# Ledger of designs, part 10: VHH binders against E3 ubiquitin-protein ligase UPL5 (UPL5)

Target 1, 342 residues: E3 ubiquitin-protein ligase UPL5 (UPL5), of Arabidopsis thaliana (Mouse-ear cress) (q9su29r532to873)
Amino acid sequence: SPEALHGGLFMEFKNEEATGPGVLREWFYLVCQEIFNPKNTLFLRSADDFRRFSPNPASKVDPLHPDFFEFTGRVIALALMHKVQVGVLFDRVFFLQLAGLKISLEDIKDTDRIMYNSCKQILEMDPEFFDSNAGLGLTFVLETEELGKRDTIELCPDGKLKAVNSKNRKQYVDLLIERRFATPILEQVKQFSRGFTDMLSHSVPPRSFFKRLYLEDLDGMLRGGENPISIDDWKAHTEYNGFKETDRQIDWFWKILKKMTEEEQRSILFFWTSNKFVPVEGFRGLSSKLYIYRLYEANDRLPLSHTCFYRLCIPRYPTITLMEQRLRLIAQDHVSSSFGKW

## First folded at step 1 (VHH)

Design d1 (framework vhh_etentamig_d1)
Fold by ESMFold2-Fast, scan of step 1:
Structure d1 (fold): chain B 342 residues (1-342), chain A 121 residues (1-121)
Amino acid sequence: as target 1 above (342 residues)
Amino acid sequence: EVQLLESGGGLVQPGGSLRLSCAASGFTFSSYAMSWVRQAPGKGPEWVSGISGSGGSTYYADSVKGRFTISRDNSKNTLYLQMNSLRAEDTAVYYCAKGYSWGTYQPFDYRGQGTLVTVSS
């Protein structure tokens, strides 16, 4: 339930302070899976990109929503400081509000295509034609319809009485977009920003941080790059314990990884490191070198990992066929996890 | 006006220890998180460690975890960095900074003049 989730989030935050650095990546993954679960009242998925989240306006129904958004801001700031991938992305509109930037018409194209097309037509219509047909009935109001009930929101004082014309239509569109997308989540953005600032700095607003970034930069920091994984770069940042780089099993390992699909490679990376994506700068951007350790027990054993140390443990498999079978099995298990649904 | 003054740097042999101090003034020290940032010759600034205003939470870059300890004395408006098991790659100018570093995207508005740490045999 929401009540149980809320209790769990606060307890995990307190536990993170107690447990220390070794479990941080797994902790952030689990906490963010709970925070950004759309079945809770905190965040909604973007329509065209289910990896992206924005605050839920309906979260205001819960009187504790300010505490939850403040907590989320603290968690994200902490993840950024530790260069930990949280596996969630922000919606463009939410990102722009955090940056204190105006939401432009182009920013809503993938969020609300109908509104985008309507506003574009209003702005691009010939000025003389628009003014001679001011009887389009447009005034400075936002009309909404829920369950057959129309509601009217004034965009400015006496907006119901103020006609839209060629000289004020840009202001009309700007206010319309602000009222529809920014205003309904203003409090949630404010609370997130407070938590974010408290973790990073009381003297520097989060607007300054987000304003210096493109959304794609933040994506890289929170989730890593979406470019195909360079196996050669991965190998170059891997060291061995109990194996020599020249061992036939190590040659087999890299050969098998090169033959895997992108999804299988990401599943192996996740099993090994708890990171699904490589940082934008490549494997050098990971918080540690990767290690392949030899297991001395069973030669047919499934691989093990210690993700906090970027350690993959495998036995000295007798054949490439057996190694491939074992690696594909752990790749399959990770694809079926909740992580693979992000 | 915010002022931060670092001290305690010097020449030390590999495996040795140093303790850095930062005297803060011009703001309510206990209300703000503080950081240590270093800049090695020919490289950009690197965030090293951070501490909450109360001192209850501490954070470290992976390169220094287990070797460095950040602490603060709010009664003296002083931030500390205890550096153990020093390596040649720790050679850098160390800066005290108000708040946390969020990488290359946001510069610190307030940081000290720095103190040089040289790790060499």
Scores: ipSAE 0.000, ipTM 0.095, lowest interface PAE 22.8, mean pLDDT 76

Design d10 (framework vhh_8emy_2)
Fold by ESMFold2-Fast, scan of step 1:
Structure d10 (fold): chain B 342 residues (1-342), chain A 122 residues (1-122)
Amino acid sequence: as target 1 above (342 residues)
Amino acid sequence: QVQLQESGGGLVQPGSSLRLSCAASGFTFSSYYMHWVRQAPGKGPEWVSSISSGGGSTNYATSVKGRFSISRDNPSKTLYLQMNSLRPEDSAVYYCAKDYHTSPWFGEFDYRGQGTQVTVSS
């Protein structure tokens, strides 16, 4: 339970202080693995970058969530003070909230691509065309599902009655983004900041600390760079449909991947899963095993993928040379992001 | 032994410009984040600016943003701070500092130089 989890983490922290010569690097890693566990209701893992986390708005249903976020803030501050890489990253929206900065449209591009594209269209549409189409029927409201409940939230007083037009659409988009991304996690950010500040200094606001950094600077402090992908770990978490593990094509596949550059390997991973990065815990941290499915038609066809199921579909290629050519083609970034992936 | 040598300070009038330099030796300069911090008499150190190892990322304190520019020349192992539109409140000893972190919140820097005095007065 959340209460038991809080008690367990707190006791681990106290025991480390009581018996150790200081806080051990392994302790920070294990505590953060538990805090940022996707099965826990505290944080959500980013869909586009499995390394990144943001507070879960639904954590508010747990009366202990303020204590959990305060504890997390203390742990992160302590790790930074000891220059320990904890192996987790923050999403851009959470970072900006900690810095006390306004979330812009560009800041949500990787967090919510659908909303990003929708808002971009609203702002870029010709003013005359936008107004002649009654602002696409939009009003100053956000439709949301919080804690399993569908609600309509007014972005301003009488927002349900206020039409969006070419003169107010920038304000509409700004308010929509604030309510969708900033407001739902405001309490979690506040509690995290309280714990963080308490460890560093009661006189230093958390916004001063985070406002002095770019997200990339914080990334370096927390993770210390990117580790190469383990092909052996990737293979260990892959199953087959229409192929046997002993098939020559499967042997060729793993040999080709192992000889690829890190950029090419990340492109193959992106084509397969819609993510370029492995979770900090490795492939075991994925929500499912990966699958290589056999295509029974056209033995020279380009690979296809079903990213939501972690399926890579390939034909029974007759030669290693042909397989390598096809895999290298989908490893080109522009191809892996747009073709044969759904 | 790590050495950091600041220079370029002086007495200037409000609205003037100064360029501070820091010559580094005894470590692989191109591999480390570098910082400028300042300290006025009777006050604690105030972080001014930071620059990443390759120079691609820079950060500034709100009080100097838009007026100061940090830069580095890795081949010559030199860190710079271009200070424009100087104000009396910018008067302090300016220190060059070596650290992986871009903020002094993590305690004392790995190494600090001896400092260069900047005085902005009419």
Scores: ipSAE 0.000, ipTM 0.120, lowest interface PAE 19.2, mean pLDDT 77

Design d11 (framework vhh_7b18_3)
Fold by ESMFold2-Fast, scan of step 1:
Structure d11 (fold): chain B 342 residues (1-342), chain A 123 residues (1-123)
Amino acid sequence: as target 1 above (342 residues)
Amino acid sequence: QVQLVETGGGLVQPGGSLRLSCAASGFTFSSYAMGWARQVPGKGLEWVSYISSGGYTEYQDSVKGRFTISRDNAKSTVYLQMNSLKPEDTAVYYCARLGYSSGWYTPGYFDYWGQGTQVTVSS
């Protein structure tokens, strides 16, 4: 099992660490690929960036999870000390908690774009409009689903009875972000930090180390530069409904996508899946295949997406020029994360 | 089954007027705020206007004084009256329902959208 494998690797790592010999770049890479494998209970891929990992709140069901997170902290500290690239990236929220910094609304923009846009709109609505809609029906609660169990967490005393209004909505958003992103992994962060600190001198605690870096600096240390999206891999993991793979519109779609800048390609991926980045394994790492569905509507309609099913819906565009125009509008749309998604 | 159906789009000359309608079904219309957003060629998706369940309205700065949002709860319909139309108002206009959600999955901004209606302002 993944837990048994981690146990064996952890024991071998402790032996190597005690003597220092035999620690190789290949070992770090293989160990980290196993630790950060989402099939294990330790880490989850970020919702909007599949290259990035954050501790799994559900890892707490395993009594050994503190040992696994401490071990991971040791491995990462050693990799950083020896300038070894381990092939994984950290989620911004996890990075900021390691740095001991408060998670702000801007910090979740790439971690959970849908939540970011929703919270931003809650804060930006006119006070009278917000209050006349009974705070959009919101109360000071966070609804969670963990291991198939739905639970309601109060963000403050009597939160179920406290309506969100124009005067308290900033507090609501702050508490919501903290409870959603920071609190569920607090112990995992603590244990990781213990292992990390144990490998460094007492004069260089984890918070000091991570606080001196931008996330992009840590990315470079852990994985190196970002790889471009492979359009051929994307195509290989895409199925069609209402189109044949041989249809001229499908050929046009992939041709247009190949001509787009990397930024435009990532925007299309985000519109389609709510994810800006591809998993480390490539598109095979997605939980499902991607689908292009035909819309039987106006032939000049903008694409739609149903991100929960990795479904991009487009009409049978009559020309490549029109398709390109419509796709570029989606790719350049700064609000596409909150609009046009189902 | 929530459904939003837009009508009233078309071709109009600069300075002209159009009235968009959105027929809603499958939910208690009077309990929800409704809005309009548009996709402008060369720009992107942008919100246009909101109307609360109580009738309070809010507008994007570029349309203030020219557009008016209204609702008829008896007909489960929201309207957008567009006056003094400019070529830059050319877009696909979408009717949307504001969501009421405090859950983990989505705080409840927009949860349902119509199929859109094309507005072209050209001479």
Scores: ipSAE 0.000, ipTM 0.305, lowest interface PAE 13.2, mean pLDDT 77

Design d12 (framework vhh_etentamig_d1)
Fold by ESMFold2-Fast, scan of step 1:
Structure d12 (fold): chain B 342 residues (1-342), chain A 121 residues (1-121)
Amino acid sequence: as target 1 above (342 residues)
Amino acid sequence: EVQLLESGGGLVQPGGSLRLSCAASGFTFSSYAMSWVRQAPGKGPEWVSGISWSGGSTYYADSVKGRFTISRDNSKNTLYLQMNSLRAEDTAVYYCAKTGSYYQPYSFDYRGQGTLVTVSS
């Protein structure tokens, strides 16, 4: 329960000063594993990068959520003060909110590419063409859908009646991004910042710590450097349908993947799962096992994927050379993003 | 061990452009955020621009936004600053700087010898 979780975390926090330095790092790791567990309501794993977390907007249904976020801020501040790598990373939007920076269009490029492309089109369309098409029928509203219910949120007073045009479209895009990404987690960010700042008030300058960092700097503090993908870990969490693990094609697959560049490996992972990065805990942190399914079609066709089920579908390729050619084609970012995915 | 060597400075007319380079050695360049810092005669150092370890994020002082562009080539261990629409007040020695410790990311633990940029009136 939330009460039990809060009590347990608080007791662990109180005990850290009584415990010798040898167990301090393990305490932070275990506490953060519990706080950032996707099965708890506090944080959501980023859709773009499984290593990253953002506050869960739905956490507000728990009346204790402010205390949990304040506690989390204290834990992270304490870990940073002791230079302990806790093995979690922050989502870019969460980081920018902590830094007190506005979320820009470029900041959502990888978070929501559909929205990014739509907003880019709105801003870059010829002014005369945009206005002659009545701003594409847009008004100052954000349409949301939660549990099958469609709601309309006004971005400004009388937003339903205010048409978007070439002179106000930048304001429209700015308000749309803020309402979709920043506003839903504002309370969680405030409580985290309160706990974080309170812990640092006597150890670092009183100004916001995050305003002085790049996201990559914070990544280094919290996790260390970017780690290469473990192909052995990937293979250990993969099962087969229509192939036996002993099949030559399966042996070829893992050999090809192991000799690919890190960028190619990340593109294959993206094609397969819609994510370029594995969870901080490795492949065991995924919600499901990965699967290689056999396609009973032409032996030379490109792979397909069903990302919601972590399924990669390939035919029984007759040669390692052909399989490598086909895998390298889908390893190109434009191919892995555009088609062959379910 | 850490060495930063700036180049590309010189005399330029107001409204002109210059491109500064910084060759880095003695550390894993691709693992650190880098900055450009300038110091005008008789004044303290002023942070100008910063770039993340990957080059994915860039930041600028308000005085140079829209005019200067920071970039890096990790394969060549080189940092760049493209300076456009130069003004007399941009006259300074420009230093390449390596970001400091985790608790002082706004500080610099090393800078090079600098390269002089003079914008003539």
Scores: ipSAE 0.000, ipTM 0.114, lowest interface PAE 22.4, mean pLDDT 76

Design d2 (framework vhh_brivekimig_d4)
Fold by ESMFold2-Fast, scan of step 1:
Structure d2 (fold): chain B 342 residues (1-342), chain A 121 residues (1-121)
Amino acid sequence: as target 1 above (342 residues)
Amino acid sequence: EVQLVESGGGVVQPGGSLRLSCAASGFTFSSYGMSWVRQAPGKGPEWVSSISGSGSYTLYADSVKGRFTISRDNSKNTLYLQMNSLRPEDTALYYCARSWYSGTYHPLDYSSQGTLVTVSS
């Protein structure tokens, strides 16, 4: 069945190439849309950037998954050789594994912002407080829901009996990151790399291609065009709690957002959702609707957000000028990336 | 100086209800968001619910949404968790804690001894 699939795709590839490069370009796009479809078990869409994909650990349920990942590596290599932008981007963690590089805490910031923040706080907590035994209750285990089953994975021998303390918390975080992000997709990465490097072996040394690039370089090679954010689509997928759609503050909010630059709009989206980019299908492609919640605290305070629930929390600002000042403040990169998120 | 004292835990059969309380002292209670966090035997901490300093904004984990209600009384410096339709998987040691801005279940800037909830038939 994978041999027959490869044969059929090869025949179609030859036929498209015979008809011209425009048809070949569409073939790569369609094949990649099928491979990287989130409904399939092969790849997962990244939480922080809906354009990015990483292998799905659950793909191992299918005994043919190694062949599928090898095929995917070949397809991506061929697209790059033909200079085709397929509109699919790689997750940073997946990219680093393809390059043979270690995944650090900073590398998962965009992949899993919640885990990044939690691990950073674990490492930055006062040692005396951390060692109080009442603070965290953490042990050297990772709890997973894999293949439809909830399991506990020990990060080291007797990990379930080993408490995390100020002396071993750095090792805990390193092992947690490796076990959660690298280990579950190791086989998929190997098979992808085999297909990819086999295709490029004539042009570049095997296994060195990704190590020579920054992620941004690869992004440029693979990325399709980017469209401006539709504020009307954003508004259509937003609901309110503590405000009515007819409230003057809600009218002000959307007016301010429409007047912002694309970069400012993306910063607001990032503050609200932990994502700077909308799925190609628009806001309907998000896992949830967006919500604007009213804060009943001080009327002049900065907005807050809870990104897991796509909630933006704002007080009933008394003037449009004050609201604009507060929104522009959170639209700054240094504020939106680390402050005011629940 | 900062103290959090949980109470209200106990043994209950599936489908039952319990109300947890947390008495806070040593800080300006109304200035802080508060959270409930639980830890089942042999498991890591799990965030359950959070409430803003004023009490106007509440958040719930999907596993407890519709069954648990968080509330607070700032005049009494007390946090509450009303737990309805309890399930065996709700069995855990329950902690109250001051919340960070991130809304994560750990780390929290303070945690206490906890109160044990056991759901069994």
Scores: ipSAE 0.000, ipTM 0.144, lowest interface PAE 17.1, mean pLDDT 75

Design d3 (framework vhh_ozoralizumab_d1)
Fold by ESMFold2-Fast, scan of step 1:
Structure d3 (fold): chain B 342 residues (1-342), chain A 122 residues (1-122)
Amino acid sequence: as target 1 above (342 residues)
Amino acid sequence: EVQLVESGGGLVQPGGSLRLSCAASGFTFSSYWMYWVRQAPGKGLEWVSEINSGGSYTKYPDSVKGRFTISRDNAKNTLYLQMNSLRPEDTAVYYCARGFSYTPYGSNFDYRGQGTLVTVSS
């Protein structure tokens, strides 16, 4: 039963001197699968990078969430001490909060692209146009819809009465980001840090570990080097509608993907799913299978996608050369971000 | 060496109150779930209360709910059990126990103290 398994795993953790290296590595694997399980409300996967996690603000509905985060901090610290690569990565926002650093607009690009784009528009609008349109009616407030309840949070004293204008819009964006991303998970970050520093206190000064690292340094410790996308794994988790797996167009598709650069493959994945990276466990970790749907329109049409359903739509291209040209066009960063998606 | 030392037991009248303490040493007390369990003469162990590592979550069986309160002081490495409205059936040896789960899943303990006797009689 899950209760018996959790009890046993915790016993192994507390009595590590009684375990061998293989047992210890399996313990980390099982514990991390449970902690970072999408059905568990502790963590959310980052946008665009399913390998990365940040605390779930909704975890606070569970009165045990502080203990879960403290335990997670201990597990991660212990893995780092034993140089075990657990295969999960932290979202940049979570990393910055562990380091006690301010979150900037660029730091949320991969966490929340919609908010990133909205804030970019606010900052890049012509000052005269912005001011003549009363700052788009914006005031220093954040509207939340957490757990089905709508609430309005003032970003500063009397924020609901303070209009956003061309002179204060950067401050507005900075405060909005802090309240949206940092404040909702403060308790989770605090508890994680407690567990983490308790494990490292004798070997590394408390609270200095994360401050001395860049995110990529921590990435290397937690997963090692960057792994390329497995096209065979991608294919194994793809189903077809309007095509048979044995169709020549499907064979061409996978051959073209295998010939693409890592950057091109990630652009195709992003076009298809709105995610540039696969979960550490591979394509089986996605919430759904991927689908290639046939378009019954013009045979030279660019691909389309419905990212919420992991659906890539292509016509029955008459030649491999034409298919390759069309796929490489959507693999260009500017095209993959702006055309044929949702 | 892990040590749990209970104190505060004794003879009390029905309806009275008693506070038990458990002094922990030899491990990071603040990292563990802690439990109170009891054993009445001629009976098996009965779970009485549990508390998470931070003290924000507690759980009780219906037999003591509303009468007993578990708490902890992580700065002093001490676990407490406040017992109110005591009944003759509460007579037992009370043990504090260290849990090996980060949740109250299962009833397995990796260490238990020597116990303190609580007698409720007139």
Scores: ipSAE 0.000, ipTM 0.116, lowest interface PAE 22.6, mean pLDDT 77

Design d4 (framework vhh_8emy_2)
Fold by ESMFold2-Fast, scan of step 1:
Structure d4 (fold): chain B 342 residues (1-342), chain A 122 residues (1-122)
Amino acid sequence: as target 1 above (342 residues)
Amino acid sequence: QVQLQESGGGLVQPGSSLRLSCAASGFTFSSYAMHWVRQAPGKGPEWVSSISSGGGYTNYATSVKGRFSISRDNPSKTLYLQMNSLRPEDSAVYYCARDYSPWYTGSGFDYRGQGTQVTVSS
C-alpha cells in the first residue's frame, strides 16, 4: 500500500542516518528505486522518454500523497547536497514547474506531439477561414479522460459558452496548456518544493535553484555516470535460485546480455530493477544483490520480474535462440515498461 | 495444448492494406487478452498491439498508431490485425501471442504462433 511504503521509507531513512557514511549512497538508490517505481502511484513516466518522471495527478486520491511528495523533495535535495547520482530524470514540464516558469507551446512539443500539432494548427490557421468556420466549434473547455471517465473542465468562467475565434485563440491555447499540464500536478509540485527547501537551506528556495539550471544540467546531477554498463560487474553481483552458475542457460544469459547494445542492456536492467542506471560505484552500490529465479512453468515463457526484490524470473529455456528472442522482447522500452513486471 | 495459427501475410506495395488472422485453440480464448508481435529481418521482436479479453480496450505501438486496428471475434476464437497504409518498415514476421493472465492486459506473453510473413516493397 502507499501508507506501508511511506512508513517503510521513513524507517529506512532513520536507520541510514544512524549508520556510517558508507551506506548512505545505497540508501538513496533504494529509496529512489521505490519512489520512482512505475508500479508506484506517485510518479508517471513521460510519454516520449521513459527515463523521465513527472508527478501522477491520480496520486491525489491517496490522503498521504502530500507527505510522500514532501519526503521526495527532501530525498532529492539531500542527494544533490551529497553529490549522489540517483539515476532518475525529471520531465521538462515538472522541471519548469519547480523553477516557477510558465509552460509554453514549444515546451510540450516532445511531451505531447499531438496536442502540440493541434495547438499550432489553431494558431496558424487563416483568421478569416477560422472565423467563417465558427472557430472549428471550439469553446473554452478541456475534455479529459481519467480512470475511464470523461470530464469537462472550463478554462475560464462560463467557458462552455465562450467561442474560440481569431482574436482569442492565443488565450485559449495558453489556458489549455496550463490546465492540461500545470494545474493537475500543482499540489504535488508545492509539496515537493516544501520538502526540498526545508532540506537545502532557507536561503536557497527551490524556485531559485531550478531557475538557474538548464534541464541538461539537472540531468547530469541526477543521472548515474555515462560509462557503459559492466556486464562482468553485473554478473559478479548476481545470485541464482533454481539454477547453478555453471548451467548452460546461465552462460547463455550473460553471453546474450554482453552482445546487446547499451540501450538494450539498460532496458533489461530497467525490467529487472525499475532503473536504467547503476550507482557511480557500480553494482556494489545497490542495496541488494540481483537474483535470477527459475520458473517451473512453460519453457517458452517470457521472463517476469519482481523489481522491489531485484528478481528476474525465467524458465529453463531449451535453446539460446529462444532465450535471446524472449530477452530482446522485454528489452523494448514499451514492453519493459508494463509487461511481466510485478 | 495451446495452439495459435496466423495467416493473411503476403507481398504488397507501399500504401496497401492487409488483414491478418489468428485462429486459437486449446484454451478459453474469450478469457485472455491477446497481442500482435512482429520481428523484422536482423532485428529483435517488437510489440505491435494488444486487445483485452472482451475487446473493450486496445493498445498500439507508436509506430503503428492510426494505421493498424486490432479486433477479435470470441465466438469464432479468432484475432485480427487490420493493417492500412503499409510502409517498407512494416516488413516482418507477425506473431499472435496470448497474455500471461486472464485478468490483465499488458502483463506479457506466454504462447505465440508460428508467424506469418509480411513483405512491403515496390
Scores: ipSAE 0.000, ipTM 0.092, lowest interface PAE 23.2, mean pLDDT 77

Design d5 (framework vhh_7b18_3)
Fold by ESMFold2-Fast, scan of step 1:
Structure d5 (fold): chain B 342 residues (1-342), chain A 122 residues (1-122)
Amino acid sequence: as target 1 above (342 residues)
Amino acid sequence: QVQLVETGGGLVQPGGSLRLSCAASGFTFSYYAMGWARQVPGKGLEWVSYISSGGSTEYQDSVKGRFTISRDNAKSTVYLQMNSLKPEDTAVYYCARGQYWSGYPTYSFDYWGQGTQVTVSS
C-alpha cells in the first residue's frame, strides 16, 4: 500500500510539473495546506512562534505516518528546487535534526523557555553549592506527565541511581534536551530526510543540504525575506496585458503602492500572489514575472487575481482616487484573504 | 555584470599557510552563498568549501580542520584560509557564486572566477 500510494502520488505530481509554473504552484499550495493542517496531526505549531512547525510525536498512532513524512520531504525538496514559497517555517529543533546537528541549550530558548531557564540555572549554579546540596536531588532521568500520568525515562543505564553533580551536570543537561526534543520525533525526521534526499536527482555529498544553512537561510527559501518591499523592484518585474506601461492608470498604480504602508503593500502582494514576502534576492527570485491584466468590465470593479499565475486584474479606472479606494479595500486582511481570487 | 576576482595564491612549503581572497561585484553579494573549488592541472574540478548567505559553512573531508571559509559582506569578499598545506593541495583555486538555495556545492554554482594558482612544493 505505501508503495502503491507513492507511485500514484508521484505520477500525479509529474503530470502537474509538466504543465508549467502556475499549475505547479497551485499543486504545492493545495498539498501543503493538507500536510500542515492541524486536523491531520502530522505537525504541531510551535508555542512561541505560531508560524513554525515541527513533527507531532503523536503522529505515531497512524501506521502510515512514515509514508506521510517521506512524502512531505519529497514535496519540500521539489518546492525548493522550483523556487515555490510554501509559506511554512520549521521549528529550530526540527531544522537541527534535519541537519544531523546536536540540539544545544541555546537552541531551545524560544522552543521551551521554562526548560531553558531551568537548565541554565543547573549549569550556572556555583559548583560547591550545587554539590553540597546533593545536586538538588537530581538524577539522570526525565520526568514526564502525560494526561495526568507521571512517567520516568532513564537518560542512561541506571539513570535513576546516578546523581547529578557539578562534574556531570553538562552531560545531564545534554541528555535531557536530546530525550525531550530529539528522540520523540526521530522516526519522522528520518522519513522526511529520506524523501527529501531521494527527490534530489544528482550525485550528492554525504552531508545533508541542511548542514550548510542557518535556520534564517531556510526561512528565506520557504517563506521569503522580512525586508521592506521595493516598489521599484516590484515594478521592474511586472508586465502588462491590455495596458501600456505608459498608461496613466499604470503610473497611478505604482504611485498608490509606493504611498501604502508596509502592511498594505504585503496585503496587495498576498492578494496578487498568495505570498506576503518577497525572496531575499528580490523579485528576480520569483519563478515568473508578475502581470497586470486589464478587465474590460465596469470601470469601478474591485481587482481580481489569479495567484498561481501572478496575475492582478483591474479595470481601466477613471480616477486615481477610485483606484486607490479599490486597492485599499483588497489590502484589508478580511478581503485580501478570501475575496476576488480565482 | 557578475565578476569574481581571486587573489592570494602562490608558492608555499608543506605545512605552510595561504589566505585566498575573492572580490565580488555586479550582484547583491549578501544574498548569495559563496564557495571555493579547485582543479589539479589535467584533472577534474573538486569542491573545497561553501559558505551560505547566513554564514553557515561546509568543507570537503580532505580539508576539514585545515581550511576555513569566511565572508565580509561590507567588502563583498569571500576568503579561504588554508593552513597545514600538503602537496596534494596544489591546484588552481576558483571562487564561485552559489545558487541561492537550490542544493549542493557541486551543482549549485553559477558564476566562476578566473582562478588563482596554489603550489605546495616539497
Scores: ipSAE 0.000, ipTM 0.145, lowest interface PAE 21.1, mean pLDDT 78

